# Ledger of designs, part 3: VHH binders against PH domain leucine-rich repeat-containing protein phosphatase 2 (PHLPP2)

Target 1, 249 residues: PH domain leucine-rich repeat-containing protein phosphatase 2 (PHLPP2), of Homo sapiens (Human) (q6zvd8r785to1033)
Amino acid sequence: SHGLAEMAGQRNKLCVSALAMDSFAEGVGAVYGMFDGDRNEELPRLLQCTMADVLLEEVQQSTNDTVFMANTFLVSHRKLGMAGQKLGSSALLCYIRPDTADPASSFSLTVANVGTCQAVLCRGGKPVPLSKVFSLEQDPEEAQRVKDQKAIITEDNKVNGVTCCTRMLGCTYLYPWILPKPHISSTPLTIQDELLILGNKALWEHLSYTEAVNAVRHVQDPLAAAKKLCTLAQSYGCQDNVGAMVVYL

## First folded at step 4 (VHH; framework vhh_gefurulimab)

Design s28 (from g11 with L102W)
Fold by ESMFold2-Fast, scan of step 4:
Structure s28 (fold): chain B 249 residues (1-249), chain A 124 residues (1-124)
Amino acid sequence: as target 1 above (249 residues)
Amino acid sequence: EVQLVESGGGLVKPGGSLRLSCAASGFTFSSYDAAWFRQAPGKEREFVSAIRSGGSTTYADSVKGRFTISRDNAKNSLYLQMNSLRAEDTAVYYCAADEYRWSYGTFAESYDYWGQGTLVTVSS
């Protein structure tokens, strides 16, 4: 089960979209996702409608988590067409399926992201971050990659003054500086795994991982948990779009 | 710090040969897939050839039979032997590498790491 909450803050548009399918691939697994277009709502909405279908096709072609998830992002990127030329979006997918090594008694979680949306797992009451934040400020390796390709990094740490994100779906006009290739991580799920939190940039800028886990760990209703996270971010001064999803495992 | 540095480009006459090299550093090259792409003036970056970590190779139709891709994992190096060069081979040649074994390995977007490029000019 899951709960989702979204707040526009002081902005006149909600540029965060999410998907949640507690039963995916004919009941074999579950998929959850979050998309953040920052200043555009078009790409998050397109990705919300398309990425689960792309994932379903790619899991039929490969059993390798890294391969089918990376291909899901690449195909989704190309399916954006002309809309993806100047618009970009962060994208996060979480896929839960029976563990191929022990499908009768355990599950595996695969998390993939580009941009700044993150998934955090609560394992025995402690946060386990499963995503990588692709920004010039937080990723020295990505900053160097972009510089090596002769991009102009402005004083406010943006590629050509446009974005601090070094990986996104879309934004093709900034290729090869901004790439659609995701960070991918997989972990077998254990009895200590209580819940999964998906959040956008604004959520994680205002709440620490520990604070987010502690805020929701003992909330029984996933929707109430998600709303609590958004309300906490807002109470700490967040004025941007905030998205939070809580998945009980 | 991952780096790819190309060398070996230059001016050559039609029918001539060149060998391009790419030196990899900052990662375990032997576990990565690698490829050569090229970009001619006013055109998009196009696939030339790829070599998987396991040694299997793929070639674009335009270069098949004329170009040979190879790797030397002990030297962390990738090579492109170019024979029977034509005017239409004139381009900046880029080395690319990636940890994943992609189904779409001919797509430039499949590769995280890129060199700065080396110019090959084929002219009489």
Scores: ipSAE 0.013, ipTM 0.442, lowest interface PAE 8.6, mean pLDDT 85

Design s29 (from g11 with Y104W)
Fold by ESMFold2-Fast, scan of step 4:
Structure s29 (fold): chain B 249 residues (1-249), chain A 124 residues (1-124)
Amino acid sequence: as target 1 above (249 residues)
Amino acid sequence: EVQLVESGGGLVKPGGSLRLSCAASGFTFSSYDAAWFRQAPGKEREFVSAIRSGGSTTYADSVKGRFTISRDNAKNSLYLQMNSLRAEDTAVYYCAADEYRLSWGTFAESYDYWGQGTLVTVSS
C-alpha cells in the first residue's frame, strides 16, 4: 500500500505530480513515480498521465531492466512534443515485479530517474538510496560531461543560466547538455525491506535519508507517513513545492 | 574517463570521398553500440549511421549506398567511409557511443557519450 502527500508551500502552483499503481501489468507488479517541473506544472501532469502506459508497452517488448526502463524514459521524452522544447521535468519511476531468479516467492525493484527526485529503500531500518542526483554541483562526472560539450556555465552553476540539472525529460533546446537518459538500478527485495520513500528535491534538501526513514518506520498509515515527511520539511523552513510518497512493502 | 575523438574531416568537391575515424578510450568499446551523427549550420543533429556491439548496421535513407560504417574493436575505433559526397553532406560529424541496447538507437538523445566533432565541407 502507499500514501502520497504534496504541498505547494509558498508557491503559486503545485509543479509536483505522482503516480501510484499497487497493481500493474495485469496484477503482476506495481509502479510508483514522481515528477517535478520546478516552475511548470504542465510536464509533470503530462508524465503522470502517460509514463505508466509507456512502461507497460516496453516491458512487453523486453525482459531486460536496463532496456525497458531506458526506452520508457526516451519514448516519454519524445511524446512531450513541442511542450518538451523549453520545459523540463525530473522523473522517477519505481517498478516492482517478480524476481527473474525466483518469480514464485520473491520480487525485484527497479528504480530509474532523471533530475532530482530520489527513491530511498528502508532495509532493516537503514536507508538505501537507489537514485542518482543529476546536478552540476553534486555530480563531478556530469559537470565534466557538459564542460566537454562546451556548455556555458554561469556563476551560479547553471547550464546557460537556466538549470543546475544535467538530465531531465524535455528541455530539448539545451541538448546536448541536458539529456533524457536515466540512471537505472535494480535490487532483489528481501524480508528486511520495509518501505520505499519517493521524494522530490525539496524533501531531500530538508531531510536526511536517515531522518526520513526514522520519521515513518513506525507509522502505521502510509498517508499519515507521507504527510509527516512534508510537515517535517516545512518545519525546517521549506517554502517550495514538496512531495513525498511512502510505499509499504 | 570516457573519451571519443574524431578525425578525418576536410574539404572535398562533390563526388569525392572521405574516411572519418573515431578513437575511443576509457571504456570497453567492444561492448558499446556506436553511431555517427551530423549537424549542418542552423539544423538539429541528424542520424547518419549506427553499428551495434554485435556488428549489425543501420543507415539513414539519405546516405544508404554511399556511406559505410565499420568498427575495429582491437583498435577501439569507429569509422565512416563516405563516398559520392554531395553539397548537402556538409556538416560537423560526431561519433557517439551507448552502453544500452535501445530500440531507438537512431535518436541522438539515446546516446550518452559524444566526441567533439569534425567538420566536413563539400563545395558546390
Scores: ipSAE 0.007, ipTM 0.414, lowest interface PAE 9.6, mean pLDDT 85

Design s30 (from g11 with Y104F)
Fold by ESMFold2-Fast, scan of step 4:
Structure s30 (fold): chain B 249 residues (1-249), chain A 124 residues (1-124)
Amino acid sequence: as target 1 above (249 residues)
Amino acid sequence: EVQLVESGGGLVKPGGSLRLSCAASGFTFSSYDAAWFRQAPGKEREFVSAIRSGGSTTYADSVKGRFTISRDNAKNSLYLQMNSLRAEDTAVYYCAADEYRLSFGTFAESYDYWGQGTLVTVSS
């Protein structure tokens, strides 16, 4: 089960969207996602409506988690069409499926992202981050890749003065500096795995991973848990769109 | 520190031939799929040819039968033999590498690493 909360903060638009399917691929799996357009609501909403269908097609073409997840992001990027030329969006997908080693008794989690949305797993009460933050400030390797491709990094840490994100869906006018290719992480799920938190940039800028896990670990209602995370972020000064999803495992 | 460096570009008359080379360093080239793309003045970057880590190849229809892609994993090098060159082949040619072995070998955005390009001019 899952809970989702979203708050616009002091911004008039909500540019964060999420998807949640507790039953996916004929009930054998589950999919959760979060999308953050920063200043646009168009791409997050489009991705919310399309990415699960793309994933369903791709898992039928390959059993390799790197291949089907990367293809899901690339096909979704292409499907943005004209809207993707100037607009971009962070995208995070979490896919839970039966473990190939023991499909009847265990599950595996695959997490893929571009941009700044992150998934954090609670394993035995401790946070396990599963996403990579594609930001010039937090990723020296991405900063070097962008510089090697001859982009101008401005003094406010933005690619050509536009965005701090080095990977996004859309934003094709900044190719090859901004890429749609995701970071992908897979882990078998164990009895110690209690819950999964999906959050956008604003959530993770205001809450540490440990604080987020501790805030929700003993909350029985997933919706109450998600609302608690958003309220904590706002109490710490968050003025931007904030989105949080809590998935109980 | 990953680098791809193209060489072999130049001026050739229509019907002529050129061989492009791409030197890879800073990663295990033999594990990567590799490709050539080109960009003509005023146009988008266009797929030319790709070669998988295992050696299988694919070509754009516009170059099939005229161009041959090959690799030498011992030398960390990628090659493009271009025969029967036409004015329409005039472009900056780019070397690209991809570790994921994706279905979208013809899409530029699937490639992680890019060279800076080498100019090929086909003119009388």
Scores: ipSAE 0.005, ipTM 0.420, lowest interface PAE 9.8, mean pLDDT 84

Design s31 (from g11 with F107W)
Fold by ESMFold2-Fast, scan of step 4:
Structure s31 (fold): chain B 249 residues (1-249), chain A 124 residues (1-124)
Amino acid sequence: as target 1 above (249 residues)
Amino acid sequence: EVQLVESGGGLVKPGGSLRLSCAASGFTFSSYDAAWFRQAPGKEREFVSAIRSGGSTTYADSVKGRFTISRDNAKNSLYLQMNSLRAEDTAVYYCAADEYRLSYGTWAESYDYWGQGTLVTVSS
């Protein structure tokens, strides 16, 4: 089960979209996602409607988590068409499936992202971050890659003054500086895995991983848990779009 | 120090032939999928041909039957044999390599490494 909350804050657009399917493909499998367009709602909404179908096709082509997730992101990037030339979006997918080694009794979680949306797993009450934040400020290796490709990094840590994100779906006019290639991680799920939190940049700028986990661990209703995270971020001064999803495992 | 270096471009008359080469260094080329892309002035970069690490090949419809992609893993090299060249084939040709072994080898965005390009001009 899952709960999702999204708040526009002081902005006139909600540029965060999410998807949640507690049952995906044939049999037991679940997919959860979050998309953040920063200043556009078009790409997040398109990705919300298309990315699960792309994933379903790709898992039929390969059992390798790196291959099917990378292909899911790259096909989704291409499907953006002309809108993807100027607009960009962060994208996060979490896929829970039967473990290939023991499909009858265990599950695996694969998390893939571009941009600044992050998934955090609560394992025995402790946060386990599963995503990489692709920003010039937080990733020296990405900053160096972009500089090696002759991009101008402005004073506010943006590629050519446009975006601080070095990996996004879309933004094709800034290739090869901004790439649609995701970070991918997989972990077997254990009996100690209690919940999964998906959040956008605004959520994770205001809440530590430990604080987010502690805020929701004892909340029985997933929707109430997600709303609590967004309200807490706003109480700490968040004025931007904030999105949170809580998945109970 | 990953590097791809193209060579073999030049001026050729319509109906002529050219062979492009790409020399790879700094990585295990034999494990990578490789491709040729081209870009004409004022146009988008377009897919020409790809060859998987296992040897399977894919061609754009516009070049199928005229161009042949091949690789020599012992020499860390990729080749494009271009026959029956047309004025519309005039472009800078780029060599690309990708580690992920992606199903969609025609996606320029999937390729991690790129060469500097070699110019092919087809004119009378």
Scores: ipSAE 0.000, ipTM 0.209, lowest interface PAE 12.4, mean pLDDT 83

Design s32 (from g11 with F107Y)
Fold by ESMFold2-Fast, scan of step 4:
Structure s32 (fold): chain B 249 residues (1-249), chain A 124 residues (1-124)
Amino acid sequence: as target 1 above (249 residues)
Amino acid sequence: EVQLVESGGGLVKPGGSLRLSCAASGFTFSSYDAAWFRQAPGKEREFVSAIRSGGSTTYADSVKGRFTISRDNAKNSLYLQMNSLRAEDTAVYYCAADEYRLSYGTYAESYDYWGQGTLVTVSS
């Protein structure tokens, strides 16, 4: 089961959208996602409505987790069309399905992201981050890639003064500095895996991974758990859009 | 860390030939798919040719029969032999590499490692 909470904070718009399907691909698996457009609500809503369908098509073309997930992001990026020319969005997908090595009794989790939304797994009470934060400040390799492609990095660590994110869906006018290609990680799920937390940039700027896990680990209602995370972020001074999803495994 | 460096560009007359090279370093090149893309003045990057880690090749219709992509894994190098060059082949040519064996290897977005490009000018 899952719970989702979203708060606009002091912003006039909610530019965070989420996707949750406890039953996916004819009941074989589950998919969860979070999208953050920062200052636009158009792309997150479009991705919320389309990205699961793209994933469903791509899992039928390939059994390789890296291939079908990367293809899902690339096709979703192209499907943005005109809206994707100037607007961009962080995107995070978490896909749970039977493990190919032991499909009868075990499951695997594949997490893919561009931008700053992150998934964190609680394994035996400890946080296991499964996403990569694509920002100039936190990723020296991405910073060097962008510099090598001759981008102007402004005083506030933004590509051409526009964004600190080095990968996102859309923003085609900033290609090849900003890429739609996701970070992908896969892990078999074990009996020690208790829950999965999806959060946007604002959540993870205000809560440590350990704080987030500890806050929800003993909350039995997934919606109450998600609301608790958003409320904690606000109590620490968050004024931006905050999105949190808690998935019990 | 990962680096791709193109060379071999220059000025050539219509009907002439050029061979472009791309030197790869900082990764296991033999495991990566590789491609050439080009960007003509005032245009977006377009697909030219790709070669998978296994050696299979794909060509854009505009270059089929004239261009040949090849790789030398022992030298960590990618090549593009360009014959029967036309004015419309004038562009900056980019080398690209990707570890994923993607279905959409003709999409520029499939590649996250790029060289800085080498200029090819075809003019009378």
Scores: ipSAE 0.259, ipTM 0.650, lowest interface PAE 4.3, mean pLDDT 87

Design s33 (from g11 with F107L)
Fold by ESMFold2-Fast, scan of step 4:
Structure s33 (fold): chain B 249 residues (1-249), chain A 124 residues (1-124)
Amino acid sequence: as target 1 above (249 residues)
Amino acid sequence: EVQLVESGGGLVKPGGSLRLSCAASGFTFSSYDAAWFRQAPGKEREFVSAIRSGGSTTYADSVKGRFTISRDNAKNSLYLQMNSLRAEDTAVYYCAADEYRLSYGTLAESYDYWGQGTLVTVSS
């Protein structure tokens, strides 16, 4: 089961969208996602409506998690068409399926993201971050890649003065500096895995991973858990769009 | 640091040949799919050729039969042998690498690591 909460904060638009399917791929798996357009609502909404269908097609073509997930992001990027030329969006997908090494008795979680939305797993009360934050400040490898491609990094740590985010779906006018290629990680699920938290940039800027896990670990209602994360971020001064999803495993 | 460094570009006459090299460092090249793209002034990067980690190759129609892509995993290197060069082949040539076995190896956005490019000029 899952709960989702989204708040606009001090901004006049909500540019965060999410998807949640507790039953996916013939009822065998589950998929969860979060999208953040920062200043546009168009791309997050479009990705919310399309990415699960793209994933469903790609998992039928390959059993390799890095292949089907990378292809899902690439096809979704292409499907943005003209809207993706100047607009961009963070995208996060979490896919739970039977473990290919042990499909009869265990499941695995595959997490893929571009941008700044992150998934954090609670394993025995301890946070396990599963996403990579693609920003010039937090990722020295990405900063070097962008510099090697001759981008101008401005004093405020933005690529050509536009964005600090080094990977997004869309934003094709900033290619090859901004790429749609996701970070992908997989982990077998264990009996100690309690819940999964999906959050956008604003959530993770205001809550530590430990604080987020502790805030929701003993909340019985997933919606109440998600709302608690958003209100906690607001209480710490968050004025931007904030989105949180809590999935009980 | 992950990096790709191209070399071998230069001025060549129509009908001539040129061999481009790309040296990979900072990662296990043998596990990566790799490709050559080119970009003429004022145009987008266009696909030239790709080679999978397993050795299978793909070529753009404009270069089939004239260009040959190859790799040397022991040397962490990618090559492009260019024969029967034409004025229209004039461009900056880029090597690219990707750690996943992608279905869409002809799309530039499938590749997350790029070299800085090497200029090839085909002129009388």
Scores: ipSAE 0.000, ipTM 0.454, lowest interface PAE 10.8, mean pLDDT 86

Design s34 (from g11 with E109Q)
Fold by ESMFold2-Fast, scan of step 4:
Structure s34 (fold): chain B 249 residues (1-249), chain A 124 residues (1-124)
Amino acid sequence: as target 1 above (249 residues)
Amino acid sequence: EVQLVESGGGLVKPGGSLRLSCAASGFTFSSYDAAWFRQAPGKEREFVSAIRSGGSTTYADSVKGRFTISRDNAKNSLYLQMNSLRAEDTAVYYCAADEYRLSYGTFAQSYDYWGQGTLVTVSS
């Protein structure tokens, strides 16, 4: 089961959207996602409504997790059409399915993201981060790639003064600096895997991975757990949109 | 660091031929998929041709039968042989490479590594 909480903070609108399907691909798997448009609500909402359907098509074309996840992001990016020309969104997908090596006894988790939303797995009480943050401040390899492509990085760490995020769905007017190519990781799930936390940039800027895991590990209700994470971020000074999802495994 | 450097661009008459080269350094080129894209003045980047690390090739319909993509892994080089050139082939040509082995290798957005481009002008 899962719980989701979202708060606008000091913003006058909520530009974070999420999806959760405890039963997916004809009941065989589960999919969870989070999308953050920063200053726009249009792309997160569109991705929330479309991205699971794209994933469903791509898993039918390939059993390779790198291939079907990369294609899910690229097809979703293309399907944004005109809306994707000027607007962009962070996107995170977590897909749980029977392990192809042992489908009767075990499950596998595949996590893919562009942007700054992250998934963190609690394994035996310890956080296992499964995402990569594509921000100029936090990723020196991405900063160098963008500089090599002749972008101007402004004093506030933004590509051409627009965004600090180096990978997004949409933002095609900032190509080749902003790319839709996701980071993808997979791990077999074990009996020590207790829960999965999905959070946006604002959550992870205010809570350490360890603090987030410790805050929710002994909370019985997934919704109460997600609300606790958002409230903690707010109590520590968060003024932006914050989104948290907790999935019990 | 990863570098891709194109060369071989220039002015050529319609019906002529030109060979572009791309020199790769800073990574194991033989394990990467590679492609050529082009951008005409005032237009978006357009797919031209791709070659997988395993050697399989894909061509845009507009260049199929006229252009040939090839690679030399021992020399860390990618090539585009362009024959029967037309005025419509005038563009800046870009070399691209990627490790992911994506199904959608025709999408410019799939590639992380790009060269600076080389100008090809087809004019009488």
Scores: ipSAE 0.000, ipTM 0.272, lowest interface PAE 13.9, mean pLDDT 84

Design s35 (from g11 with E109D)
Fold by ESMFold2-Fast, scan of step 4:
Structure s35 (fold): chain B 249 residues (1-249), chain A 124 residues (1-124)
Amino acid sequence: as target 1 above (249 residues)
Amino acid sequence: EVQLVESGGGLVKPGGSLRLSCAASGFTFSSYDAAWFRQAPGKEREFVSAIRSGGSTTYADSVKGRFTISRDNAKNSLYLQMNSLRAEDTAVYYCAADEYRLSYGTFADSYDYWGQGTLVTVSS
């Protein structure tokens, strides 16, 4: 079960979209996602409608989690067409499926992201971050890669003044500085795994991983849990779009 | 630090030959897929050739039969032998590497490790 909450803050537009399918791939697995266009609604909405279908096709062609997830992001990026030329979006997908080592009694979780949306797993009350934040300020290795490709970095740490994200779906006019290649992480799910939190940049800028886990760990309703996370972010001064999803495992 | 450094570019007359080299460092090159792309002025980076970690090769139609990609894992090096060069082969040639072994290895946006490029000019 899952709960999703989204708040626009002081923005006139909600540029965060989410995807949740508790039954996926003919009921065998589940997929959850979050997309953040920062200042555009178009790409998050397109990705919300298309990425699960791309994933379904790719999991039929490969059992390798790195291969099917990377291809899901690259194909989704290509499918944006003209809309992806100047617009970009953070993208996060979480895929839960039967563990190939023990499919009768356990599951595995594969998490892939570009941009600044992150998934955090609660394992025995402790946060386990499963995503990488692709920003000039938070990722020195990515910042160096972009600089080595002779990008113009503005004083506010944005590539050509447009975005602080070094990897996104779309934004093809900033290639080869902004890439669609995701970070991919996989972990077998254990009896200690209680819930999964998906959040956008604004959520994770205002809540520590520990605060987020503690806020929702004993909340029975996933929707109430997701709303609580957004409300906490706003209470800490968040004025931007905030998205939070809580998945009970 | 992942580093790819191209060499071997230069000026050559139509019908001539050049061999490009790419030196890889900072990663286990033998485990990576590698490719050559090129970019002419005013155009996108175009796929030229790829070689998988296992040795299988792919070529763009425009270069098939004229160019040969190869690798030497012991030397952490990638090569492109270019024969029967044409004016339309004039471009900056880039070496690229990919750890994911992607099905879509002919697309430039599949690669995030790139060299600085080496200029090949084919002119009379």
Scores: ipSAE 0.012, ipTM 0.487, lowest interface PAE 8.3, mean pLDDT 85

Design s36 (from g11 with E109M)
Fold by ESMFold2-Fast, scan of step 4:
Structure s36 (fold): chain B 249 residues (1-249), chain A 124 residues (1-124)
Amino acid sequence: as target 1 above (249 residues)
Amino acid sequence: EVQLVESGGGLVKPGGSLRLSCAASGFTFSSYDAAWFRQAPGKEREFVSAIRSGGSTTYADSVKGRFTISRDNAKNSLYLQMNSLRAEDTAVYYCAADEYRLSYGTFAMSYDYWGQGTLVTVSS
């Protein structure tokens, strides 16, 4: 079960889209996703409509989480066509499936992302971040990679004045500075795993991981939980699009 | 700081040979897949050859039988031996490295780290 909330803030466009399928891969697995185009709504909407189908094809070709998830992102990037030349989007996918080491008794969670959307797992009341934030400010290694490839980093911490994200789907005109290759992590799910929070850049800029987990841990309704996170971010001064999804495990 | 530095480029006549080198630093090279790509004037960057951390190799059809990729993990180095060079091999050659093994080893966008390139000119 899941809840999703999205708020435009003081902007007149909502450039965040989400995906939730509690029954995926013939009812065995579940998939959740979040996409943030920052200033465009085209790529998040396209990815929302296509990316789960790409994942379904790739999991049939490989049981290796690194392989099927990397291929899902690279194929999705290629399928953007002309729209992907100038526009870009953060993308986050969370896939729950039977654990290959113990398929009769447990499930595994695989999380993959480019950009600044993040998934945080609540394990025994504690936050476990499962994503990497690909931004010039938060990733010194990515910032150095981009500088070594002769990009101009502007005063506002953007690659050639365009974006602070160092990895996205699309933005092909900024290759080789902006790459579509995702960070991928997997963890077996335990009885201590209570919920999963998906959030965009705006959510995580305003709420700490601990604060987000504590805000929703005792809320029974997933939709109420997701709305609470968005409202809390706005109470802290968020003026941009904010998206939150809470998945109860 | 991850760095890849290419060397060995130059002017060569058709039918000639050239050996490119790439020096890796700032990471555990032996654990990485590595590749050579090239870009001719006015063209997109294209795949040339790749070598997995385990030693298996892949070649573009246009260079198969003429080029040989190799690595020396003790020296943190990648090499490309180019034989029977043709005018169409004229390009800036780049080395690239990837942290994990992908079925997409031929896609430029799969590689996280890139060198600055070395120019190879084949003319007569």
Scores: ipSAE 0.012, ipTM 0.390, lowest interface PAE 8.3, mean pLDDT 84

Design s37 (from g11 with T106D)
Fold by ESMFold2-Fast, scan of step 4:
Structure s37 (fold): chain B 249 residues (1-249), chain A 124 residues (1-124)
Amino acid sequence: as target 1 above (249 residues)
Amino acid sequence: EVQLVESGGGLVKPGGSLRLSCAASGFTFSSYDAAWFRQAPGKEREFVSAIRSGGSTTYADSVKGRFTISRDNAKNSLYLQMNSLRAEDTAVYYCAADEYRLSYGDFAESYDYWGQGTLVTVSS
């Protein structure tokens, strides 16, 4: 089961969207996602409505986690059409399915992201981050890539003054600096895996991974857990859109 | 180390044919998505053709029906058979590979590994 909470903060619109399907691929798996358009609500809502269907098609064409997840992001990027030329969105997908090595007894989790939304797994009470944050400040390899492509990096660490994020769906006008290529990681799920937290940039800027896990680990209601995370971020001074999802495993 | 080396470029007359090859070391093409891109003088890099790890192929509209992409896994090589060549096909041709195995390979920026290129000149 899962719980989702979203808050606009001091902004006049909510540019964070999420999807959650506790039953996916004819009941074989589950999929969860979060999308953050920063200043646009159009792309997050479009991805919320389409990306699970793209994943469903791609998992039928390949059993390889890297292949079907990378294809899901690329196809979703291409389907944005004209809106994707000037608008962009962070995207995070978490897919849970039976483990091919032991399908009767265990599950595997595959996490893929572009942008700044992150998934964190609670394993035995400890946080296990499964996403990569694609920003000029946190990723020196990405910073070097965009510099090698002769991007102008402004004093506030933004590509051409637009965004600090080096991977997004959309933003085709900023190619080759902004890429739709996701980070993908997979892990077999164990009995020690208690829950999964999905959060946007604003959540993870205000809560440490340990604090987030500790805040929700013993909360029985997933919705109450998600609301608690958003309220904590707000209490620490968050003024932006914040989104949190808690999935009990 | 992963390395791609192109060969087969040269001067050919309009209507002629050329076959480009790309030899890989440090990985096998059967496990990767692979593509050909080209760059004409003064222009940006353009997608030509891609082949997925599963064997499906994609072509740019400008080359569809004239060019054929293929692999030889035993030789660990990627090929581009170019027929009915035109002056506008003149460019440096690049071999690219991506370990993520994307199904649509027309984004140059998504490829991790690139060769140094081979020049194709179509001139009378």
Scores: ipSAE 0.000, ipTM 0.196, lowest interface PAE 12.0, mean pLDDT 82

